VH-VL binders against Vitellogenin-1 (vit-1). Designs and how they scored, part 6

Target 1, 170 residues: Vitellogenin-1 (vit-1), of Caenorhabditis elegans (p55155r1310to1479)
Amino acid sequence: SVCKVQKNQIRTFDDVLYNTPLTTCYSLIAKDCSEEPTFAVLSKKTEKNSEEMIIKVIRGEQEIVAQLQNEEIRVKVDGKKILSEDYSAHQIERLGESDIVIELPEGEVRFDGYTIKTQLPSYSRKNQLCGLCGNNDDESTNEFYTSDNTETKDIEEFHRSYLLKNEECE

## First folded at step 20 (VH-VL; from x4 with heavy chain Y108S)

Design y1
Fold by ESMFold2, last read:
Structure y1 (fold): chain C 170 residues (1-170), chain A 119 residues (1-119), chain B 112 residues (1-112)
Amino acid sequence: as target 1 above (170 residues)
Amino acid sequence: EVQLVQSGAEVKKPGSSVKVSCKASGGYFSLYVISWVRQAPGQGLEWMGVIRPIFGKANYAQKFQGRVTITADESTSTAYMELSSLRSEDTAVYYCARSENYRTPFDSWGQGTLVTVSS
Amino acid sequence: NFMLTQPHSVSESPGKTVTISCTRSSGSIASDYVQWYQQRPGSAPTTVIYEDNERPSGVPDRFSGSIDSSSNSASLTISGLKTEDEADYYCQSYDRSLHGWVFGGGTKLTVL
């Protein structure tokens, strides 16, 4: 099961497609919402009218931030820039100049500056995921669950509920 | 600029509980790493536990396991520490402190909350 | 599980150099960053050294940190001592087995 974010669109783990433009403030893309959380994937736009994104992956006690700069992926782990020869020591794989894969405990996140693909086994974490990518419950309806697990048909309410709180983000 | 503001001083009886709040501003509270640290009069710093609000699960020092509960409320950007079954040796200043991640220093501290436990 | 052991107190004259040790009881001192905090009476601690040997903005160059793998210890060195350096100093490191932090017992620095 795959969730794809690009071009102000999201295709959820449950294959629901909707338009919800990200902002320059972090939104929760996907998170392990079980009683023992292991990862979270967040993203924001680099600029208001850009399709280029910054990704943040929290993996256990490790934090990975990546973005394109000068057509090259730049990666920081726990706030420190790392070079591509050190990626494998951090369970990160470079696929090309602008394309990386970040390993998750059960799955991976692929990122190239414009597209985020979060891939998780469908048999794992069923109904234990939350975020803009949905809960992976095998339902392909228009029903969305906000961050407090309240059902809504209002896509803007759904998106807003996963926007991380920050006074300067609006 | 991350700022942490704690609730005021408290006087408690032995056997009761205390709950100290820590209101954060200046960033993404959900992404903070928030620790609670206490300091008895004339004594050193003692780490009590930690929470990362986005995950909502706390880890505790063994000494406090079973007596301390650390929580976070993302909607109000506030962390809490509750210590139960209070005894006189729990008299201390209680600090909340923020680090950016698990490898960085505690770079923002609350002002401290004095908790006095007396009969 | 490990402990960090510091001397209880040190004293030295203005203009001199002092070194405060922080010895790790088990596992390598180099496996996790050592942070150093300064605390003045009535105030919360502040960081003076992070990541073993880095200084935050605003901390004078006379503060330095080092790691000695042979003695399994970290050191905070303060040169050109000033009266304003009189404070308690704590080392700290992350304990992976506890998923939490350990502070040293603290060192009271007196500048005579």
Scores: ipSAE 0.799, ipTM 0.911, lowest interface PAE 0.8, mean pLDDT 90
Fold by OpenDDE, look of step 21:
Structure y1 (fold): chain C 170 residues (1-170), chain A 119 residues (1-119), chain B 112 residues (1-112)
Amino acid sequence: as target 1 above (170 residues)
Amino acid sequence: EVQLVQSGAEVKKPGSSVKVSCKASGGYFSLYVISWVRQAPGQGLEWMGVIRPIFGKANYAQKFQGRVTITADESTSTAYMELSSLRSEDTAVYYCARSENYRTPFDSWGQGTLVTVSS
Amino acid sequence: NFMLTQPHSVSESPGKTVTISCTRSSGSIASDYVQWYQQRPGSAPTTVIYEDNERPSGVPDRFSGSIDSSSNSASLTISGLKTEDEADYYCQSYDRSLHGWVFGGGTKLTVL
């Protein structure tokens, strides 16, 4: 299953396409909402009118932040900048200058500064995910569950429930 | 700037429970980790446990496992620490502390909550 | 699991240099970052050193941290000691096996 975020469009794990502009505040793209959470993927725009994004990937206790800087993806692990030569030590793979793959406990996140692809094995966390990428329950007719697990047809309400508000962002 | 504001002082009987709150402001509450640290009178700092609100799962020091529960409410940006089966030795100032992640320092502390356990 | 051991107290005159040690009982002291916290009476702790030797903004350069792998210890050094430096100091490090933090026992610094 693949969730794709690009140009204010999201294609969920259940292959539902919808429009929802991200903001300069982090939105929860995908999260393991099981009893034993293993990962979370978040993203925000670098600027309000930009399509460029910053991603934050949480793997257990590890935090990875990636963004495009000078046409190159820069990565921080636990707040510390790491060199490309050390990516492998952090289960990160560089694909060219502006494309990286971050391994998840199951699956991976691919990021090129503008597009976020979260890929999970077909068996992974079925009906156990939450976030803008949906619940991954193989059902496309009931895709939008808010963070409190309430079904809604209001995309704005759906997104708002996964928006992390910060006074410093909008 | 992140601020942590804790609930007020508590006086408890042995065997009872206490729940201390820690409200955070200024930042992404869900993305940070909130630890609870206590300090008995004249003693050192003792780490009790930690929670990352985005996951809602807490880790505890072995000493307190089974007796402490740390929770977080993302909607109110508030972390809680509940300590049960209180005893006199639990008399201490309890702090909540925030760190950006598990590799960064506790860069923000609550003002502390005095919990007094006495018969 | 490991413990961090600090001296109970240290004292020195103003203007002098004082060093507080923090020894890790097991595992390498360099495996995880060491933080140092200052706690004045009646106040919550504040960070004075993080990531072994980094200073937060507002902390004077009189404060420095170091790691000694040979002794498996970290050290907080305060040069040009001032009366305002009188406080308790705690070292801290993340314990991966504990999935939490360990504090040293604390050191009371008295400025004579």
Scores: ipSAE 0.884, ipTM 0.946, lowest interface PAE 0.5, mean pLDDT 95
Fold by OpenDDE, fold request of step 22:
Structure y1 (fold): chain C 170 residues (1-170), chain A 119 residues (1-119), chain B 112 residues (1-112)
Amino acid sequence: as target 1 above (170 residues)
Amino acid sequence: EVQLVQSGAEVKKPGSSVKVSCKASGGYFSLYVISWVRQAPGQGLEWMGVIRPIFGKANYAQKFQGRVTITADESTSTAYMELSSLRSEDTAVYYCARSENYRTPFDSWGQGTLVTVSS
Amino acid sequence: NFMLTQPHSVSESPGKTVTISCTRSSGSIASDYVQWYQQRPGSAPTTVIYEDNERPSGVPDRFSGSIDSSSNSASLTISGLKTEDEADYYCQSYDRSLHGWVFGGGTKLTVL
């Protein structure tokens, strides 16, 4: 299952395409919403009028932040800048200068500054995910559940429920 | 700047429970690591447990497992610590403390909450 | 699972240098960052050293941290001791087995 975020569009794990612009505040793209959560993928725009994004990946107790700078993906692990040569030590793979793959406990996140692809095995976390990528329940007719597990047809309401609260963003 | 404001002092009887709140302002509350630390009178700092609100799952020091519950409400940016089966030895100042992640220091502390357990 | 051991108290005259040790009982002291906190009476702790040897903004350069792998210990050094430095000092480090943190027992620094 693959969720793709690009150009203010999201294709969910259940292959539903919809339009929703990210903001300069973090939105929850995908999260393990099981009783034993293993990861979360968050993203925000670098600038209000840009399609460029910053991603934050939380896997276990580790935090990874990646963004494009000078046509190269820069990565921080637990707040510390890491060199490209050390990516492998952090289960991060570099694909060229502007593309990285971040390994998840199950699956991976691919990021090039403008596109986020979250790929999970077909068996992984069925009906246990939440976020803008949906719940991954193999149903495309009931795709939009808010963070409190309420189904909605309002995309804006859906997105707002996954927008992280920050006084600077309110 | 992140600030942590805790609830007021408590006086409790042995065997009862106490729930202390810690409201955070500034930044992304959901992404913080919130720990609870207590300090008995004239004693040192003792780590009790931690929660990352985005996941809502807490870890506890073995000493307090089964007796402490740490929760977080993302809607109000508030963390809670509930300690049950109180005894006189639980008399202490309880602090909430914030870290950016598990590798960074406790860079923000609440003002502390005195919990007095007496018969 | 490890413990951090500090001396109970240290004392020194103003202008002198004092060192507070923090010894880890098991595992390498270098495997996880060591933080140092200062606590004055009636106040919450404040960070004086983080990530072994980094100083937060506002902390004077009289404060320094170091790691000694041979003794499996961290040290907080305060040079040019001032009366305002009188406080309790705690070392801290993350314990991966606990998924939490361990504090040292604390050291009371008295400025004579």
Scores: ipSAE 0.928, ipTM 0.958, lowest interface PAE 0.5, mean pLDDT 96
Fold by ESMFold2, look of step 21:
Structure y1 (fold): chain C 170 residues (1-170), chain A 119 residues (1-119), chain B 112 residues (1-112)
Amino acid sequence: as target 1 above (170 residues)
Amino acid sequence: EVQLVQSGAEVKKPGSSVKVSCKASGGYFSLYVISWVRQAPGQGLEWMGVIRPIFGKANYAQKFQGRVTITADESTSTAYMELSSLRSEDTAVYYCARSENYRTPFDSWGQGTLVTVSS
Amino acid sequence: NFMLTQPHSVSESPGKTVTISCTRSSGSIASDYVQWYQQRPGSAPTTVIYEDNERPSGVPDRFSGSIDSSSNSASLTISGLKTEDEADYYCQSYDRSLHGWVFGGGTKLTVL
């Protein structure tokens, strides 16, 4: 299963397509919400009216942040800039000038500055994922679950529930 | 810039429990790494455990496994540490501390909470 | 699970240099960053060295950190010693087997 975030649209793991503009605050794209969490994928806009994003991937005890900078992907691991020759030591792969792949325990995240593709096995953690990419329950109905596991049909409420609190962004 | 404010001092009887709060401000509480560290009178610093609020799962030092519970509430930006089955040797100042990630120092500390366990 | 061992106390005269050692009992000292904290009585610790040898903003450059793989130790060095440096100092490193942190036992620095 693939979740795609691009152009203020999200296509979830369950093939539900909706418009939800990201903000300059981090939003939770996908997270392992099982009893033993292994990863989280977050993203924010670089600027209020840009389609360019910053991605943050938390993978166990590592944090990976990537964004385009001067038309080249810049990667930091645990706050330290990593050069492309060192990507493989951190389970990151460069696919051309501006594409990277970040490994997850059972899948991967592909990012080019404008598009986030989170790919997980189709059987992986059914009903144990959460975030704007949905819970991977193989249900294509227009039903959304907020971050506190309540069902809503209000897309704005759904989106707001996955915004991380911070007073210094919008 | 990150500020941590802890709950006030406690006086407890042996065998009881104490729960200390740590309210954070500044930045993304959900993304920080919050540790609890204690210091008995005249003694050194002792790491007790850690939580990353976005995952909600804690890890504990072996010495405290089974007696300590560390939790986080993202809605209130507050971490908690509860220590049960208190003994006089648990008399200490209890600190919460934040690091940005697992490789960075504890760069913000709460003011400390004195817990006194006395018969 | 490793331990970090520090001398119990060190002392030296103003203007001189002191070095506080931090020896790791098992595994390499270089496998994870060493952080150093200063603690004055009644206060929470503050960082004086991070990532082995980096200084936070506001820490004087007379504070320095180093790693010695041959002795499996880290060192905090304070040159041009001032009376205000009198405090307790702790080293710290991450223990991968514990998935948590270890503090050294602490060193009381006395400025004579």
Scores: ipSAE 0.794, ipTM 0.908, lowest interface PAE 0.9, mean pLDDT 90

Design y1
Fold by OpenDDE, fold request of step 22:
Structure y1 (fold): chain C 170 residues (1-170), chain A 119 residues (1-119), chain B 112 residues (1-112)
Amino acid sequence: as target 1 above (170 residues)
Amino acid sequence: EVQLVQSGAEVKKPGSSVKVSCKASGGYFSLYVISWVRQAPGQGLEWMGVIRPIFGKANYAQKFQGRVTITADESTSTAYMELSSLRSEDTAVYYCARSENYRTPFDSWGQGTLVTVSS
Amino acid sequence: NFMLTQPHSVSESPGKTVTISCTRSSGSIASDYVQWYQQRPGSAPTTVIYEDNERPSGVPDRFSGSIDSSSNSASLTISGLKTEDEADYYCQSYDRSLHGWVFGGGTKLTVL
């Protein structure tokens, strides 16, 4: 299952395409909402009028932040800058000059500054996910559950429930 | 920048429970790592447990396992620590502390909450 | 699990240099960052050293941290000791097996 975020569009794990612009505040893209959470993927725009994004991946107790800078993906692990030569030591793979793959406990997150692809094995976390990528329950008719597990048809309400509010952003 | 404000002092009887709150301002509360640390009179700092609000799961020191419950409310940016079966030895100042992640320091502390347990 | 051991107290005159040790009982001291906190009476702790040897903004360069793998210990060094440095100091490190943190017992620094 793959969730794709690109150009203010999201294609959920259940292959539902909808339009929703990210903001300069973090939105929850995908999260393990099981009883034993293993990961979360968040993203925000670098600037209000840009399609460029910053991602934050939480895997276990580790935090990875990645963003494009000078046509190169820069990565921080737990707040510390990591050189590209050390990516492998952190289960991060560099693909070309401006593309990285962040390993998840199950699956991976691919990021090139403008596109986020969260890929999970077909058996992984079925009906156990939440966020803008949906619940991954193999049903396309019930895709929009808010953070409090309420179904909605309002995309704005759906997104708002997964928006991390910060007075310093937006 | 980030400020943690805790609830007021508590006086409790042995066997009762106490719940201390810690409200955070600034930043992304959900992404923080919130720990609870206590300090008995004249004693050192003792880590009790930690929660990352985005996941809502807490880990506890073995000493307090089964007796402490740490929770977080993302909607109010508030973390809670509940300690049950109170005993006189639980008399201490209880602090909440924030870390950006599990490898960064406790860079913000609450003002502390005195919990007095006496018959 | 591991423990962090600090001396109970240290004392020195103003202008001198003091060193507070923090010894890890098991595992490598270098495997996880060591933080140092200063606590004055009636106040919450504040960070004076993080990531072994980094100083937060506002902390004087008189404060420094180091790691000694041979002794499996971290050290907080305060040079040019001032009366305002009188406080309790705690080392801290993350315990991966605990999924939490361990504090040293604390060291009371008295400026004579």
Scores: ipSAE 0.927, ipTM 0.957, lowest interface PAE 0.5, mean pLDDT 96
Fold by ESMFold2, fold request of step 22:
Structure y1 (fold): chain C 170 residues (1-170), chain A 119 residues (1-119), chain B 112 residues (1-112)
Amino acid sequence: as target 1 above (170 residues)
Amino acid sequence: EVQLVQSGAEVKKPGSSVKVSCKASGGYFSLYVISWVRQAPGQGLEWMGVIRPIFGKANYAQKFQGRVTITADESTSTAYMELSSLRSEDTAVYYCARSENYRTPFDSWGQGTLVTVSS
Amino acid sequence: NFMLTQPHSVSESPGKTVTISCTRSSGSIASDYVQWYQQRPGSAPTTVIYEDNERPSGVPDRFSGSIDSSSNSASLTISGLKTEDEADYYCQSYDRSLHGWVFGGGTKLTVL
């Protein structure tokens, strides 16, 4: 299963397509919501009027942040800039000057500054995922589950429930 | 700037429990790494446990396993530490502290909460 | 599953230099960053050195940190000692086997 975020649209793990304009505050894209969480993927826009994004991947006790800067992907691990020769030591693969893959415990995240693709095995983590990418339950209906696990058909309520609180972004 | 404000001092009887709160402001509370640290009178700092609110799962120092529960409420930006089966040696100042990640220092501390356990 | 050992106390005169050691009992001191905290009576600790040898904004240049792999220790050095430096000092490092932090026992610095 693949969840794709680009151009203020999301195609979920369950192949549901909707428009969700990200802000300059982090939103939860996908998270392991099991009893032993292993990862979270978050994103925000670099600027209000841009399609360019910053991603944050929390992988166990590591934190990976990536964004385009001057047409080149720049990566920080635990707040420290790392260079492409050090990527493999952090389970990060450079595919091109502006394209990387970040390994997850089960799956991966591909990012090029404009598109986030989160790929997870379809047979794992069923009903144990949460975020804007949905719960991977194999249902393609127009119903959504907010961060407090409340069913809604209101896309704005769904989207707002995954916006991380920050006084400077609201 | 991150600020942490803790609940007030408490006087407790042996065998009871105490729950200390730690309200955060500034930044993304969900992304914090929040530790609880205690300091008995005249003693050093003792790490008790940690939670990252976005995951909601805590890890504890072995000494406190089974007696301490650390939780976080993202909706109120508040972390909690509950210590049960209190003994006189649990008399201490209890601090919450925030780090940005697991490699960075505890760069924001609450003001401390004095818990006194007396009969 | 390691300990960090500090001297219980150190004393020195104003204007002089003091060094506080922090020795790791097992595994390499270089495996994880060492942080240093200052604590004055009645106050929460504050960071004076992070990531082995970096200073937060507002901490004067006379505070420095170092790592010595041969003795498996970290050191906090305060030069040009001032009366306001009188405090307790703690080293700290992360223990990956316990998924938690270890503090040194603390060192009381007395400015004579």
Scores: ipSAE 0.811, ipTM 0.914, lowest interface PAE 0.8, mean pLDDT 90
Fold by ESMFold2, fold request of step 22:
Parts: sequence; C-alpha cells; structure tokens
Structure y1 (fold): chain C 170 residues (1-170), chain A 119 residues (1-119), chain B 112 residues (1-112)
Amino acid sequence: as target 1 above (170 residues)
Amino acid sequence: EVQLVQSGAEVKKPGSSVKVSCKASGGYFSLYVISWVRQAPGQGLEWMGVIRPIFGKANYAQKFQGRVTITADESTSTAYMELSSLRSEDTAVYYCARSENYRTPFDSWGQGTLVTVSS
Amino acid sequence: NFMLTQPHSVSESPGKTVTISCTRSSGSIASDYVQWYQQRPGSAPTTVIYEDNERPSGVPDRFSGSIDSSSNSASLTISGLKTEDEADYYCQSYDRSLHGWVFGGGTKLTVL
C-alpha cells in the first residue's frame, strides 16, 4: 500500500484521492497508531503558496528532517546535518541528487521535496494506521476517522484534526 | 520560546495518589520529548520516565514501574504524571522537562511542584 | 545500564579554575552525548553544556566541556570563577538499555 502527497493532493493507502490543505504547520501524514507505535510521518509547506514541503519522520527514538535546498536534498538526523556519504548509517538511501528513501520498520518513505510516498506492506498495521493517509482498511468510501476517532464525511474536519497545534504558524 | 507551567503544591497522605500537570506553550507539544524528574530535599535529580505525546506511550525508570503513570493530552498541550501508593520518601519537588529529541538536553523545565507526603 | 559518578563537592577561589568529573560505570562515555546542568538553590536546572562540549546561547565561554575516553569520563571546566557560579552541577547521558536518562549524583560547587 502507498500513500502519495503531491501538489496539495493526497492519495491514501485505500486509494482515496482528495485535496489536502497543508499549511506551514506540520500535519500528520501517517502514523503507527498501534499499542506499540514505531513511526510517524509529518509534513509542512516551506511557504504558504508553495508546493515544496519539509518532511519529518520519527522512527523510534530517531528524528529525520529533510527538505530540498539548492536542488539537493538536505537531511538532518536528530537536529544534526548529515552528508550523503553518511546516509546509509541512518537507514537513508540517496536515489539521486534530489531524491531519498527513508527506511521504516516495515516499509519506507520516498521524498524529493515535492512528493512524499509512504509505502507499507499490505499486511502491515491494517486498521492501526492513522493520519491524512487513512487507516489502510481497503475501503474506498468517503468516511474518515479524525484524530479523536470520530467518523466524519467532512473532509476539512478530517484534515484539521491532524494539524499539529503550534501558536507560531497557521 | 517553550514554557512549561506545572500545577501547584500538594500535601498528601501515605497510600494516596498525586497527579501533577505540566502545561506547555510554544512550539509543537505533540513533538516534544517530555520527562519527569524528581528531587527529594537536599538530594540529586532522579529521572522517573518519559513520553512523546505524538505516540502517547510512556517509558518508566524501573524504580517507579507499576506506581507511576505518565500521559499526555495533545488537545490541551498538557502532560501529566501520577504517582500512586505514596510514602514519606516520595516527598520531593517534581519537575517536567522538555527536550527536542532523544539526543538533546532538557532545555525547558517547569517551575517544579512540591509534593509533601505526611500523615 | 550504567551510572554516572561525580564528586560530592568541589571548592575553589574566585578567578581560579575548577573541573568537575563525571565517570561512566559501564560502556563508553563517548557512545552518547553528555549534557551538563547548573542548578541554583530554589530553581530548576538550566543547561550549561550540551553535546559534550557545546555552550547554549547566553552561557559564558569560561564554561567548557570535554570527554576523556581513557578514564571513561566527561568533565565540566569553569575558569575565572565568579560567586554566581556557586551551584549544584549535574551531568546527564542517555542510557539505550533503559530507554531513558541517567543523571550523575550532582556536585556542589563552592566559591571560596
């Protein structure tokens, strides 16, 4: 299963396509919502009117932040910039000048500054995922679960529930 | 600037429980790493446990396992620590502290909450 | 898991230099960052050194940190001692086996 974020749109793990209102505040893209969470994927826009994103991947006790700078991906691990020759030591693979893969416990995240692809095995965490990418239950209905487990057909309520609160952004 | 504000001092009887709150402002509360640290009178700092609110799962020092519960409420940007089966040796100042991640220092501390356990 | 051991107290005259040690009982001191905190009476701790040897903004450059692999220890060095430096000092490091933090026992610094 693949969730794709690009051009203010999300195609969920359940193949539902909708417009995303990403902002300059982090939103939760996908998270392991099981009783033993192992990862979270978050993203924000670099600027209000940009399609360019910053990605944050929390993997256990490690935090990876990436964004495109000068047509090259720049990566920080736990707040420290790392060079591409050190990517493999942090389970990160460079696929080109502007394209990386970040390993997850049971999958991966591919990022190039404009597109986020979160790929998980079809057997992974069924009905135990949450975020803007949905719960991976193989149902392509327009019914979604907000961050407080409320079912809704209101896509804006769904989006807003996964916006991380921060007084310094919108 | 990250600020942590704790609930006020408590006086408790042995065998009871106490729940201390820690309200955060500034930054992304959900992405914090929040620890609870206590300090008995005249003693050093003792780490009790940690939570990252976005995951909602806490980890505890072995000494406190089974007596401490650490939780976080993302909607109110508030972390909580509850210590049960109180004894006189639990008299201490209890701090919440924030780090940005698991490699960084505790760079923001609450003001501390004095919990006094007396009969 | 490991312990961090500090001297209980140190004393030195104004203008002089003091060093506070922090010795790790097992595993390498260099395997995880050492942080240093200052605690004045009645106050919460504040960071004076992070990542072994870095100073936060606002901490005077007379504070420095170092790592000595041969003694398996970290050190906080304060030069040009001032009366305002009188405080308790704690080292701290992450313990991967505990998935949590360890503090040293603390050192009371007295400026004579």
Scores: ipSAE 0.809, ipTM 0.912, lowest interface PAE 0.8, mean pLDDT 90
Fold by ESMFold2, look of step 20:
Structure y1 (fold): chain C 170 residues (1-170), chain A 119 residues (1-119), chain B 112 residues (1-112)
Amino acid sequence: as target 1 above (170 residues)
Amino acid sequence: EVQLVQSGAEVKKPGSSVKVSCKASGGYFSLYVISWVRQAPGQGLEWMGVIRPIFGKANYAQKFQGRVTITADESTSTAYMELSSLRSEDTAVYYCARSENYRTPFDSWGQGTLVTVSS
Amino acid sequence: NFMLTQPHSVSESPGKTVTISCTRSSGSIASDYVQWYQQRPGSAPTTVIYEDNERPSGVPDRFSGSIDSSSNSASLTISGLKTEDEADYYCQSYDRSLHGWVFGGGTKLTVL
């Protein structure tokens, strides 16, 4: 199971495709919503009309932020810029000039500045995931549950519910 | 930039509970690392526990395990600390403090909440 | 679980230099960053040193931090002491095994 975010589209873990433009505020892409949370994946646009994204992965007590800078992926771990030679010490792999893979406890996130692919085993955390990528319950209908677990048909309400509250972005 | 405003002073009897609030403004409250730290009169700083609101699960210092509950409400950008079974030794100023992540300093502090436990 | 031990108090005259130690009881002082906080009477603490030896903006360069692996300690050094430096000072570090923070016991700095 793969959730793909690119160019104002999301294909959920349950293979549901919809348009929901990200903003310059962080939105929750996927989160472990179990009783023992292990990760969260967030993203925002670099600029209001850009297809380019910044990704934030919280993995346990580590925070990994990545984006394109100078046409190559730049990575910060806990606010410190790290060089590609140090990626493996943080369970990050470089795949070519513009691709990285960030390990999750039982899956991974692949990012190239424009596309986010969150890959989890299909058996993993059924109904214990939340975010714009859906709950990974192997059902492709009615996946639009807001952050308070209320079903909606309004894509803007769905997206807004996973937008992290911050008065300083748009 | 980040501001933390705490609820007002309280006077409590032994055996009761107190719940202190910490309302945040600025930044992404959900991504904060919020700790509670207390200071008894004339004493040092004592870390009590931490929550990252996006995960909603707290970790506690061993000393307070079983008596303290730390929670966060993302919708109101407010963290809470509740201390139960109060004793006179719990008389202290209680602070909430924010760090950006687990390796950075506590760079924003609330003004403190005096809790007095008196029979 | 480790402890951070500081002297209870230190004193020194204006214009002089004082050093406040922070000794870690087990594991290496270099395992995680050491932060230093100043607390004035009636106020919340403020950061004076972070990441072992960095100063936040607005903190005078007469404040410095260092790590000594041989004694398993961190130090806060304040040169050119001013009466306004009179405060309590705390070191702090993260304990990864407990998923929490440890403060030193605090040091009362008296400027004579």
Scores: ipSAE 0.786, ipTM 0.903, lowest interface PAE 0.9, mean pLDDT 89

